# VH-VL binders against NAD kinase (nadK): the designs that were tried, part 65

Target 1, 268 residues: NAD kinase (nadK), of Syntrophomonas wolfei subsp. wolfei (q0aze0)
Amino acid sequence: MKIILVNNRFKENTEKKAQEIAGQLSALNVEVIIDNGLDEPYAGTVDFIMVLGGDGTMLRAARRYGQRAIPVLGVNMGTVGFLSNIEINELAEYLPLILREEYSLEARMMLEVAVFQQQSLLTRVFCLNELLLRSNSPRMLSFALEISGQKLEPYRGDGLIVSTTTGSTAYSLSAGGPIADPQLDAFIVTPVASHIINKRPLVVSPEREISLHLLEEREAIIGIDGQIKMDFGAENRVLIKRAPHPLLMVNLKAKPFFTSIDRSLQRQ

## First folded at step 7 (VH-VL)

Design D3 (from e7 with light chain I94Y; framework fv_oberotatug)
Fold by ESMFold2-Fast, scan of step 7:
Structure D3 (fold): chain C 268 residues (1-268), chain A 124 residues (1-124), chain B 107 residues (1-107)
Amino acid sequence: as target 1 above (268 residues)
Amino acid sequence: EVQLVESGGGLVKPGGSLRLSCAASGFTFSNAWMSWVRQAPGKGLEWVGRIKSKIDGGTTDYAAPVQGRFTISRDDSKNTLYLQMNSLKTEDTAVYYCTTHPRYSGSYLAFDIWGQGTLVTVSS
Amino acid sequence: DVQMTQSPSSLSASVGDRVTITCRASQSISRYLSWYQQRPGKAPNLLIYAASNLQSGVPSRFSGSGSGTDFTLTISTLQPEDFATYYCQQSYSYPWTFGQGTKVEIK
């Protein structure tokens, strides 16, 4: 069996823990590859991905490996979040189940984001939470939103979020979007500080294609999962659709999503 | 009204074959992991094998006494689980139960829903 | 294989009694243990999973405890419907294995 350990090189103690876990797995005749973010994603075949860290590390792992149909387990290292399934001090207890594949998988939809300049494809990326279009200056954006060929009235404001249901508790929540059951597949389209009174978030079929472009030249950016940033101008267009494959998340423990989010909201 | 109903049991001679069916209703069958558990007359419970949902890989696992002789399959369009039993032995005589796992990790390895069972008798 | 041994194999009790059944694993299984009840002529019913978690709909008089190799099922105040055979089952190591059963009889 071959496992990738994904860790965050910038968090204290994670490199030492990754090495300790790699040693334990090697003692059980498991081949281990460590991905600390410095190199390109591992290109060989692997059986399992173990993410050591918080939600940010999981989002990176999802972008690098999420389209390969490999089980991905989030192991929390102390940072509070929604994408980890077990704590690091529980790993020894669950390891035998991991090695004999005694776990359930939860499919989480991902976004496919294609950025064009005129008709030319500039880049294609995948993400688990959301795409954010936002102004990079004090000026409001004026932009067009099209859903499966249907052109909406122009938007004016600071930007727009196109989110998965997994991303409903991330930036979309902060911008006034709904909390969505992550087991549902849907796009959530949430305006950011719209100047049009009563512009509401939209919940649309994941089979829809969403496109965005600027209606006037502004300094804007596209953000992916809060980690990738790209300049976006009036000659650019972004096309968002359901990614071909979902992220396969490993469940070794019942995930108390609704009770967890309820407690989080009471403290805001 | 969640239920599992087994059928296909009966008398068969040693070396023969038999196919059991389990009809599921009242829950989303396609998402469930399914197992067969048997009980010889007057004896305890013995796990026979398991099949995962298609989303979890659709793989099968078997207990050593039946490995190579029994095959578990499912038809999600008919909400039905099957157990194909070949090369039957007198030791296979038992009531066969189908049962399901909830899929959520905290209880997914426990058998939470059970059918009423179907009797298989292997004798000459 | 992980061998599961229950004790006692049978016991006689009266309504209102406290009943304790033990289950021992041949190796450590952490808390991957479930308890089942089987009434005469009926299919088994799940009582407890993960050693100590009460299944939804199961009366609170049932409780489980233990970790590693030694586990206990307790019925605090036996009721008429509790006369049945009880089985423990480990899900830690393949193949899944059950104990031989403990029969709880009247008187």
Scores: ipSAE 0.097, ipTM 0.593, lowest interface PAE 5.9, mean pLDDT 88

Design D31 (from e7 with heavy chain S105Y; framework fv_oberotatug)
Fold by ESMFold2-Fast, scan of step 7:
Structure D31 (fold): chain C 268 residues (1-268), chain A 124 residues (1-124), chain B 107 residues (1-107)
Amino acid sequence: as target 1 above (268 residues)
Amino acid sequence: EVQLVESGGGLVKPGGSLRLSCAASGFTFSNAWMSWVRQAPGKGLEWVGRIKSKIDGGTTDYAAPVQGRFTISRDDSKNTLYLQMNSLKTEDTAVYYCTTHPRYYGSYLAFDIWGQGTLVTVSS
Amino acid sequence: DVQMTQSPSSLSASVGDRVTITCRASQSISRYLSWYQQRPGKAPNLLIYAASNLQSGVPSRFSGSGSGTDFTLTISTLQPEDFATYYCQQSYSIPWTFGQGTKVEIK
């Protein structure tokens, strides 16, 4: 059995813990690959991915490996998040079950983001939470949104978020989007500080293709899961659609979504 | 209302075959892992095997006494679980229970819901 | 396979008695143990999961404890409907295995 351990290279504690866990797994005849973000994603065959850290580390793992249909387990290393299933102090208890594949899987949709310049593909990335289009200056953006070829009235504002249901509790929530059941597959389209008072978040079928481009020369960026930034100008177009494969998240213990989010919001 | 109803039991001679069915209602069958558990007359409970939900791989596992002779399958469109029993032995005589372990319990996988059972008698 | 051994195999008790049943695993199973009640002629029903968690709808007189290899089920004040056979079951390793059962009979 071969397991990738994904950790945060900028945290000393997670690096030490990753090495400790790798040693424990090696003693059980498990081959371990450590991915701390420095190198290219491991290209070989892998049976399981263990993410050591918070939601940010899980987002990186999903971007790197989410399209390979490999089980991914989030192991929390301190800060409570939505994407982890067990705590690090529980790992020893659950490790035998992981090795025997005694767990259930939850499929989470991902976005496929393709950025073009003219007719040329510049880049193609996958993400778990959202794509953000935002102004990179104090100036408001004017941009066009198309949903499956249907051209909406122009948008004016600071930007737009196209989110998965998993991402409904991330940046989309902060911009006024709805909280969505992660088991539901849908795109959530949330305006950021729209000048047009009646522009509301949209919930659309995950089978639709979403297209964005600027209507005026502006400094803008495309953000992916809050971790990748790309310049975006009037000559660029972005296409967003459902990724070919969902992220397969491992469930070793029950984690009720609605009571968890309710508690989080009540801490206001 | 949550319910499991077994059927297909009866008298069969050694070496024969029998197919048991379990009709599920009142819950999302397609999400549930399902097991068969048997109980010989006057004896204790014995796990026969299980089948995972299709999202979890749809794989099956069996107890050693039935491995290679019994096959568990499911039809999510009909909310029905099956146990195909081949090369039956007198030792297979038992009440067969259909049971579910909801994914909600995670790794603790307790048998939450049970059917009423169906009797299989293997005798000549 | 993980062998589950219950003690005693049977016991006689009166309504109002405190009843303790033990279950021993042949190897460590952490807390992956459930307790079931089976009344005569009926299907089993789940009482306790994860060694100590009371199933919804089960009376508070039932409690479970233990971890590793040694587990106990306690009925604090036996009621008439509690005369039944009780089974422990490990869910730590396939094949899943049950104890032989403990029959609680009227004294």
Scores: ipSAE 0.234, ipTM 0.665, lowest interface PAE 4.8, mean pLDDT 88

Design D32 (from e7 with heavy chain P102S; framework fv_oberotatug)
Fold by ESMFold2-Fast, scan of step 7:
Structure D32 (fold): chain C 268 residues (1-268), chain A 124 residues (1-124), chain B 107 residues (1-107)
Amino acid sequence: as target 1 above (268 residues)
Amino acid sequence: EVQLVESGGGLVKPGGSLRLSCAASGFTFSNAWMSWVRQAPGKGLEWVGRIKSKIDGGTTDYAAPVQGRFTISRDDSKNTLYLQMNSLKTEDTAVYYCTTHSRYSGSYLAFDIWGQGTLVTVSS
Amino acid sequence: DVQMTQSPSSLSASVGDRVTITCRASQSISRYLSWYQQRPGKAPNLLIYAASNLQSGVPSRFSGSGSGTDFTLTISTLQPEDFATYYCQQSYSIPWTFGQGTKVEIK
């Protein structure tokens, strides 16, 4: 069995814990690769991915490995979040189940984001939560949204979010988008500070392709999962579609999504 | 000999309750993850829910049609799995099977041992 | 929820025939698919797990293939005891879901 341990390079405690866990797994004849974000993603065959940290670490793991159809377990290291399934102090108890593959999997859709300059592909990235198009200056953007070849009336405002259902509780929620059951596959398209009063969030089939481009030259950026930023100008177009593979999240214990989000909303 | 034997099925009126039992023998029940699967007359199989072993947290999961109405529990001292069915509807009419998760197949993600089933009829 | 669609819903075959049953998932489920056989009045029996792994005690004429969304169960040389209904099941995402079944009937 080969396991990747993903940790946050900026958290010394999680890096130390990853080394300790790697030693324990090695003693059980499990081959361990540690990914602290400093190097390229491990390219070899892998049986399981264990993410040590909060939601941010899980988002990074999903971008690096989510398309490989490998089970991914989120292990919380003290940061409150929605993407971890067990706490670090529970790991020893659940480890035998992990090694025997005695767990269920929950599929979480991902986005495939392709950025073009003219007709040339500049980059392709995958993400678990969302793509954010936003202004990088005080000026509002004017931009076009196209859904499966259907051209909508122009948008004017600070930007737009295209989110997975998993991402519905992240930036999309802050911008007024709906809370979605993460077991559903759908795009959620949420305007950011739209100047047009009737621009509403849209819930769109995951089979559709979403295209965005600027109608006027403006300073804008594309944000991916709040972690990657790319410049976006009038010569650019972004194409968003469902990624070929979902993230396979390991479920070792029940996580009460609806009651957790309900409590979180009362405290915002 | 590994066996699962269901009991407790019968005729019940809509809105009524029934408790099904599944007696396990021939394996270490306390280590097993258990599920209930049902089959309406002339129809296909439908997963009802599962319960993990106590060592693995003892948590339960349910299919949407039964969530809030059915409860799965276990008594490891008696090697018995239970399904408490409340607020029964005519669409709950089915043969109910208890099953283990993959103890001999090498993956808990398959149902490798099945009971013979017990018929529940919800009729007005 | 992951929807599982089987084809065909039924088929007629003779002893010695090659029988192929397909199962399609509404989204990618990797290799988390099992096949079951159910004879009339009997409980289901596990045939294949993890898409292509033959359960202990199951005859080698049964085989499974596929990954992602498209899966196939093949019976290479149908025997009298193989007249039954066959079900696929995904264990990739809760709730676990079954296909509607394929009935293999004698001609």
Scores: ipSAE 0.000, ipTM 0.377, lowest interface PAE 19.0, mean pLDDT 86

Design D33 (from e7 with heavy chain P102L; framework fv_oberotatug)
Fold by ESMFold2-Fast, scan of step 7:
Structure D33 (fold): chain C 268 residues (1-268), chain A 124 residues (1-124), chain B 107 residues (1-107)
Amino acid sequence: as target 1 above (268 residues)
Amino acid sequence: EVQLVESGGGLVKPGGSLRLSCAASGFTFSNAWMSWVRQAPGKGLEWVGRIKSKIDGGTTDYAAPVQGRFTISRDDSKNTLYLQMNSLKTEDTAVYYCTTHLRYSGSYLAFDIWGQGTLVTVSS
Amino acid sequence: DVQMTQSPSSLSASVGDRVTITCRASQSISRYLSWYQQRPGKAPNLLIYAASNLQSGVPSRFSGSGSGTDFTLTISTLQPEDFATYYCQQSYSIPWTFGQGTKVEIK
């Protein structure tokens, strides 16, 4: 069995813990590839991906490996989040089940984001939570949203979020978007500080194609999962589709989504 | 009403074959991992084998005494689980129960829903 | 295979008694242990899963404890409907295995 162990080398003590876990797995005749974010993603065949960290580390792992149809387990190292399934101090208890493939999988849709300059593809990325279009200046954006060729009235405001259902509890929630059952596949389109009072969040079929472009030259940024930033100008357009493959998340520990989100909202 | 109903049991000669069926109702069968558990007359419980949901790979696992002789399959369109029993031995005489796996903490730890059982008697 | 051994194999008790049944695994199974009740002529019923969690609808007089290799099922105040055979079962390693059973009989 071959496992990728994903960690964030910039977090305190995570590198040492990753090395300890890699040693334990190797002692059990498991081949371990460590991904600490420094190198290109491992290109070989693997059986399992173990992510050591919080939601941010899981989002990075999803962008790097999510399209390969490999089981991905989130192991929390401290900060409470939505994408980890077990705590680090529970790993020894669950490791035999991992090695015997004694777990269920939950498919989570991902976004495919293609950014163009005129007619040329600049970049293609995948993400688990959301794409954010936002202004990078005090001036509001004026931009066009098209859904499967249907041209909506122009948007004016600070930006727009196109989110997966998994991302409904991330930045989309902060911008006023609905909480969505992550078992559902849908795009959630949430305006950011819209100047037009009647611009509401939209819940859209994941089979639709979403297009965004600026109607006036402004400094804008495209953000991916809150981790990648790209400049976006009037010469650019972005196309958003459902990614070809969902992220396959490992369930070793039942996560009562609705009670967890309810408790989280009461803390705020 | 959540229910499992086994059928297909009966008297069969050693070396013969039987196919057991388990009809499920009241829950989403296609998402459930299913097992067969047997109990010889006056004896304890013995796990026979299991089948995972198709979403989790649809793979099967068997206890050593039945490996190569028994086959577990499912038809999600009919909400039915099957046990094909070949090369039957007198030691296979038992009540056969159909059961679902309890999903606790994302793991399948126990058998929570049981059918009433169907008797298979292997004798000459 | 993980072998499960129950103690005692049978016991006699009266209504109102406290009953304790022990289950021992041949190797550590963490907390992957369940308890079942089987009344004569009936299918088994799940009582306890993950060593100590009470199944929905099961009376609170039933409790489970233990981890590793040693596990206990306790019935705090035996009722007439509790005269049955009890089985432990490990779900740590395939093949899943049951104990031989403990028969709780009327004194």
Scores: ipSAE 0.018, ipTM 0.579, lowest interface PAE 7.5, mean pLDDT 88

Design D34 (from e7 with heavy chain P102G; framework fv_oberotatug)
Fold by ESMFold2-Fast, scan of step 7:
Structure D34 (fold): chain C 268 residues (1-268), chain A 124 residues (1-124), chain B 107 residues (1-107)
Amino acid sequence: as target 1 above (268 residues)
Amino acid sequence: EVQLVESGGGLVKPGGSLRLSCAASGFTFSNAWMSWVRQAPGKGLEWVGRIKSKIDGGTTDYAAPVQGRFTISRDDSKNTLYLQMNSLKTEDTAVYYCTTHGRYSGSYLAFDIWGQGTLVTVSS
Amino acid sequence: DVQMTQSPSSLSASVGDRVTITCRASQSISRYLSWYQQRPGKAPNLLIYAASNLQSGVPSRFSGSGSGTDFTLTISTLQPEDFATYYCQQSYSIPWTFGQGTKVEIK
């Protein structure tokens, strides 16, 4: 069996823990590849991905490996999050189940984001939570949103979020978007500080294509899962659609989504 | 509200075939691993086989006494589990239970919901 | 195959008694053991999973312990509805196997 361990190179305790776990797995005749995020994703065939860290580390793993239909387990290293399934101190208990493939999988939709410069494809990335278009200056953006070829009235404001249902509890929630059941496939389109009266969040079919472009030259950026930033100008266009494959998340223990989010909202 | 209802049991001659059905309601059947467990009259429980959910690979596993003779399948659109029994022997006489695997920490390795069973009698 | 042996095969007890049933695996199965209760003429009911975890809705008088090869089911204060047959089951390796059962009868 071959397992990728995904960790954060810049968190020393997580790097050391990854090395310890790799040693334990090697002693059980498991081949281990450590991915600390600095190099290109491992290109070979693997059977399982174990993510050591918080939600941020899982988001990186999803971008790197989420389209390969490989089971991905989130192992929490101490922070409360929505994307981890077990705690690090539970790993020894669950390891025999992992090695025998005695676990269930939950499919989570992902976004495919294609950024164009004029007519040329500049980049294509995948993400689990959201794409954010936002102003990078004090000036408000003016931009166009099209949904499956239907051109909406122009947006004026700080930006827009296009989110998966998994991302509904991330930046989209902070910007006023709805909480969505992660089992549901949908795009959530949430305005950021819109100056147009009655620009509401939209929930649209995952079969739709969403496009964005600026109507005026402004300093803007595209953000992916809060981790990747790209400059975005009037010569650029972004196309967003459902990614070909969902992220396959490993469930070793039940995590009650609705009661967890309800408690989080009540504490604020 | 969560319920499993077996049907299709009855009297069959040795060498015959029979198909059991298990109708599931009150839960998301398509996400569940399902098993068949049998119990001969007055005897203990014997695991027959299982089928994983489609997302977990949809694979089947069988106990040695039924391997090659019995086939487990599922129709997620109908919330129904099947057991196709071929080349039946008198030793296959038993109450056949449809079971789900659990949904809590570690419980998917246990049978948390059981039907009431259907009797299969293999006799001349 | 992993063979599961229960002890005793039957026992007689009175309401209010503490009852202990043991289960031994032919090889180490870590904590991958479940306990079931079967009342006469009824389907089995899950009591304990992963050796010591109480199933939702099961009374707290039931408890499980053990790891490796030796496991115990305890009923701290036997009630009238507890007169039944109890089975252990390993889920460590395929084929999954049950013990032969322990019948708890009225004394």
Scores: ipSAE 0.082, ipTM 0.605, lowest interface PAE 5.7, mean pLDDT 88

Design D35 (from e7 with light chain A50R; framework fv_oberotatug)
Fold by ESMFold2-Fast, scan of step 7:
Structure D35 (fold): chain C 268 residues (1-268), chain A 124 residues (1-124), chain B 107 residues (1-107)
Amino acid sequence: as target 1 above (268 residues)
Amino acid sequence: EVQLVESGGGLVKPGGSLRLSCAASGFTFSNAWMSWVRQAPGKGLEWVGRIKSKIDGGTTDYAAPVQGRFTISRDDSKNTLYLQMNSLKTEDTAVYYCTTHPRYSGSYLAFDIWGQGTLVTVSS
Amino acid sequence: DVQMTQSPSSLSASVGDRVTITCRASQSISRYLSWYQQRPGKAPNLLIYRASNLQSGVPSRFSGSGSGTDFTLTISTLQPEDFATYYCQQSYSIPWTFGQGTKVEIK
């Protein structure tokens, strides 16, 4: 059995902890690959992915490996979040279940994001939470939104978020979007500081294709999961659609979404 | 009301076949891992086999005494679990229970919901 | 296969008694053990899961303890409805196996 350990080497003790866990797994004849975020994703066959860290580390793992249909387990290292299932001090107890594949899987939709320069593909990335189009200056954007070939009236404001249901509690929530059950597959399209007060968040079928482009030259960026940032100008177009595969998240114990989000919102 | 109701039990001759059904209601059947557990008259409980939810791979596992003779299947559109029993032996005489291992209870691997059982008697 | 052995096979007790049932696994099963109660003529019901967690709706007089190979089910103050057969079950490895049962009878 081959397992990838995804960690953040810039956090104190996480690299040391990853090495300790790798040693424990090797003692059980499990081959371990450590991904600390600095190198290209491991290209070989993998049976399981264990993410050691918070939601940010899980988002990175989802972008790197989420399309391979490999089980991914989030192990919390002390930072509370929505994407971890067990705590690090519980890992030893659950390890036999992991090795015997005695766990349930939860499918979480992902976005496929393709950015073009004219007719040329510049980049294609996958993400778990959202794509954000935003102004990088005090000037608002004027941009076009098209959903499955249907051209909407132009948007004017600071930007737009196209989110998965998993991402409904991330940037989309901060911009006024709805909280969505992550078991539903849908795009949530949330305007950022729109100058048109009737521009509401939209909830659309995940079978839709969404495209965005600027209607006038402005300094703008495309942000992906809050971790990747790209310049976006009037010569660019972005196409967003449902990724071919969902992220397969491992559940070793029940984690009720609604009570978790309710508690989080009350604490704020 | 959360409920499991078994049916299809009865008298069958050695070497014969029988199909048991288990109708589920009151919970999301498609998310549940389902098992069959049997109990011979006056004896203890014996696990027969299980089937995982389709999301979790839909795989089946069987106890050695029934491997190759029994097949577990499910129809999520009808909320029904099946046990196809072939090449029946007198040793298969038992009350057969269907039971759940709900998806969100997977880490406990405990049977939290049980049906009332259906009696299968294998004799000439 | 993991063999589960219960002790005693039967016991006689009076209402109000403290009853202890032991379950031993042939190899370490960590805490992957459940306890079930079966009243005469009825289906089993889950009492304890993961060695020591009380199932919702089960009276607090029932408790479980143990890890590895040795496990205990305790009924602190036996009630008339507790006269039943009790089974332990390991879920550490397939095939899942039950103990032979412990019958709790009226003294």
Scores: ipSAE 0.196, ipTM 0.635, lowest interface PAE 4.6, mean pLDDT 88

Design D36 (from e7 with light chain A50Y; framework fv_oberotatug)
Fold by ESMFold2-Fast, scan of step 7:
Structure D36 (fold): chain C 268 residues (1-268), chain A 124 residues (1-124), chain B 107 residues (1-107)
Amino acid sequence: as target 1 above (268 residues)
Amino acid sequence: EVQLVESGGGLVKPGGSLRLSCAASGFTFSNAWMSWVRQAPGKGLEWVGRIKSKIDGGTTDYAAPVQGRFTISRDDSKNTLYLQMNSLKTEDTAVYYCTTHPRYSGSYLAFDIWGQGTLVTVSS
Amino acid sequence: DVQMTQSPSSLSASVGDRVTITCRASQSISRYLSWYQQRPGKAPNLLIYYASNLQSGVPSRFSGSGSGTDFTLTISTLQPEDFATYYCQQSYSIPWTFGQGTKVEIK
């Protein structure tokens, strides 16, 4: 069995723990590849991906490996998050199930984001939570949103979020979007500080194609999962679709989504 | 109401074949891992094999006594589980139960829903 | 294969008695053990999963304990409907294996 351990190189306790776990797995005759974010994603075949860290580390793992139909387990290293299934101190207990492939999988939709300059593809990335379009200056944006070729009335404001249901509890929530059951597949389209008072969040079929472009020249950026940032101008267009493959998340124990989110929101 | 209903049992000669069906209702069958468990008359329970949901890989596992002779399959469009039994032996005589565990059971690997069973008799 | 051995194979008891059934695994199975009840002519019923968790709808007089190789099912106050055969089952390693069963009979 070959396992990728994904961790964060800039967090010393996580790096040390990844090395310890790699040693334990090697002693059980498991081949281990450590991905701390420094190198390109591992290109070979693997059986399982173990993410050691918080939600941010899981988002990175999803972008790097989420399209490969490989089981991905989130192991929490201290902070409470929505994308981990077990705690690090539970790993020894669940390791026999992992090695015998005795777990269920939960499919989480991902976004495919393609950015164009006129007719030329500039980049294509995948993400688990959301794409954010936002102003990079005090001036509000004027931009067009099309959903499956249907052109909506222009948007005017600070930006827009296109989110998966998994991303409904991330940036979209902060901007006033709904909390969505992550077992549902949908795009959630949430305006950011819209000047047009009747622009509401939209929940649309994941089979739809969403496109965005600026209607006038402004300084803007697009953000992916809060981790990738790209400049966006009037010559650019972004196209958002359902990614070809969902992220396959490992479920070793029941995690009650609604009580977890409710508890998190009430503890302020 | 969650139900599993087995059918297809009966009398068969040694070396013969038989196909069992298990009709599922009241839950999302396509998400469930399914097993067959058998019980010889007056004896204890014996796990026969398992099939995972298609999203979890759709893989099958079998107990050694039936490996190579029995095949488990599923038809999610019909909410039906199958057990194809070939090269039957007198030792295969038993009541066959289909059973399930929830897809989202995590580490709680237990058989929580059972059918009423169907009797397979392999004459000597 | 992990072999499961129950003790006793049978016992006689009266309503109101405390009944204890043990199950021993040939190797450590952590807490991956379930207990089932089978009444005559009926399909098995899940009582306990993950060694000590009571299945929804099962009376609180049933309890499970243990880890590793030694496990116990206890019925604190036997009721008429509890006269049945009880099975332990490990889900630690394929093939999943059951104990031989313990028959609880009326005295």
Scores: ipSAE 0.029, ipTM 0.584, lowest interface PAE 6.9, mean pLDDT 88

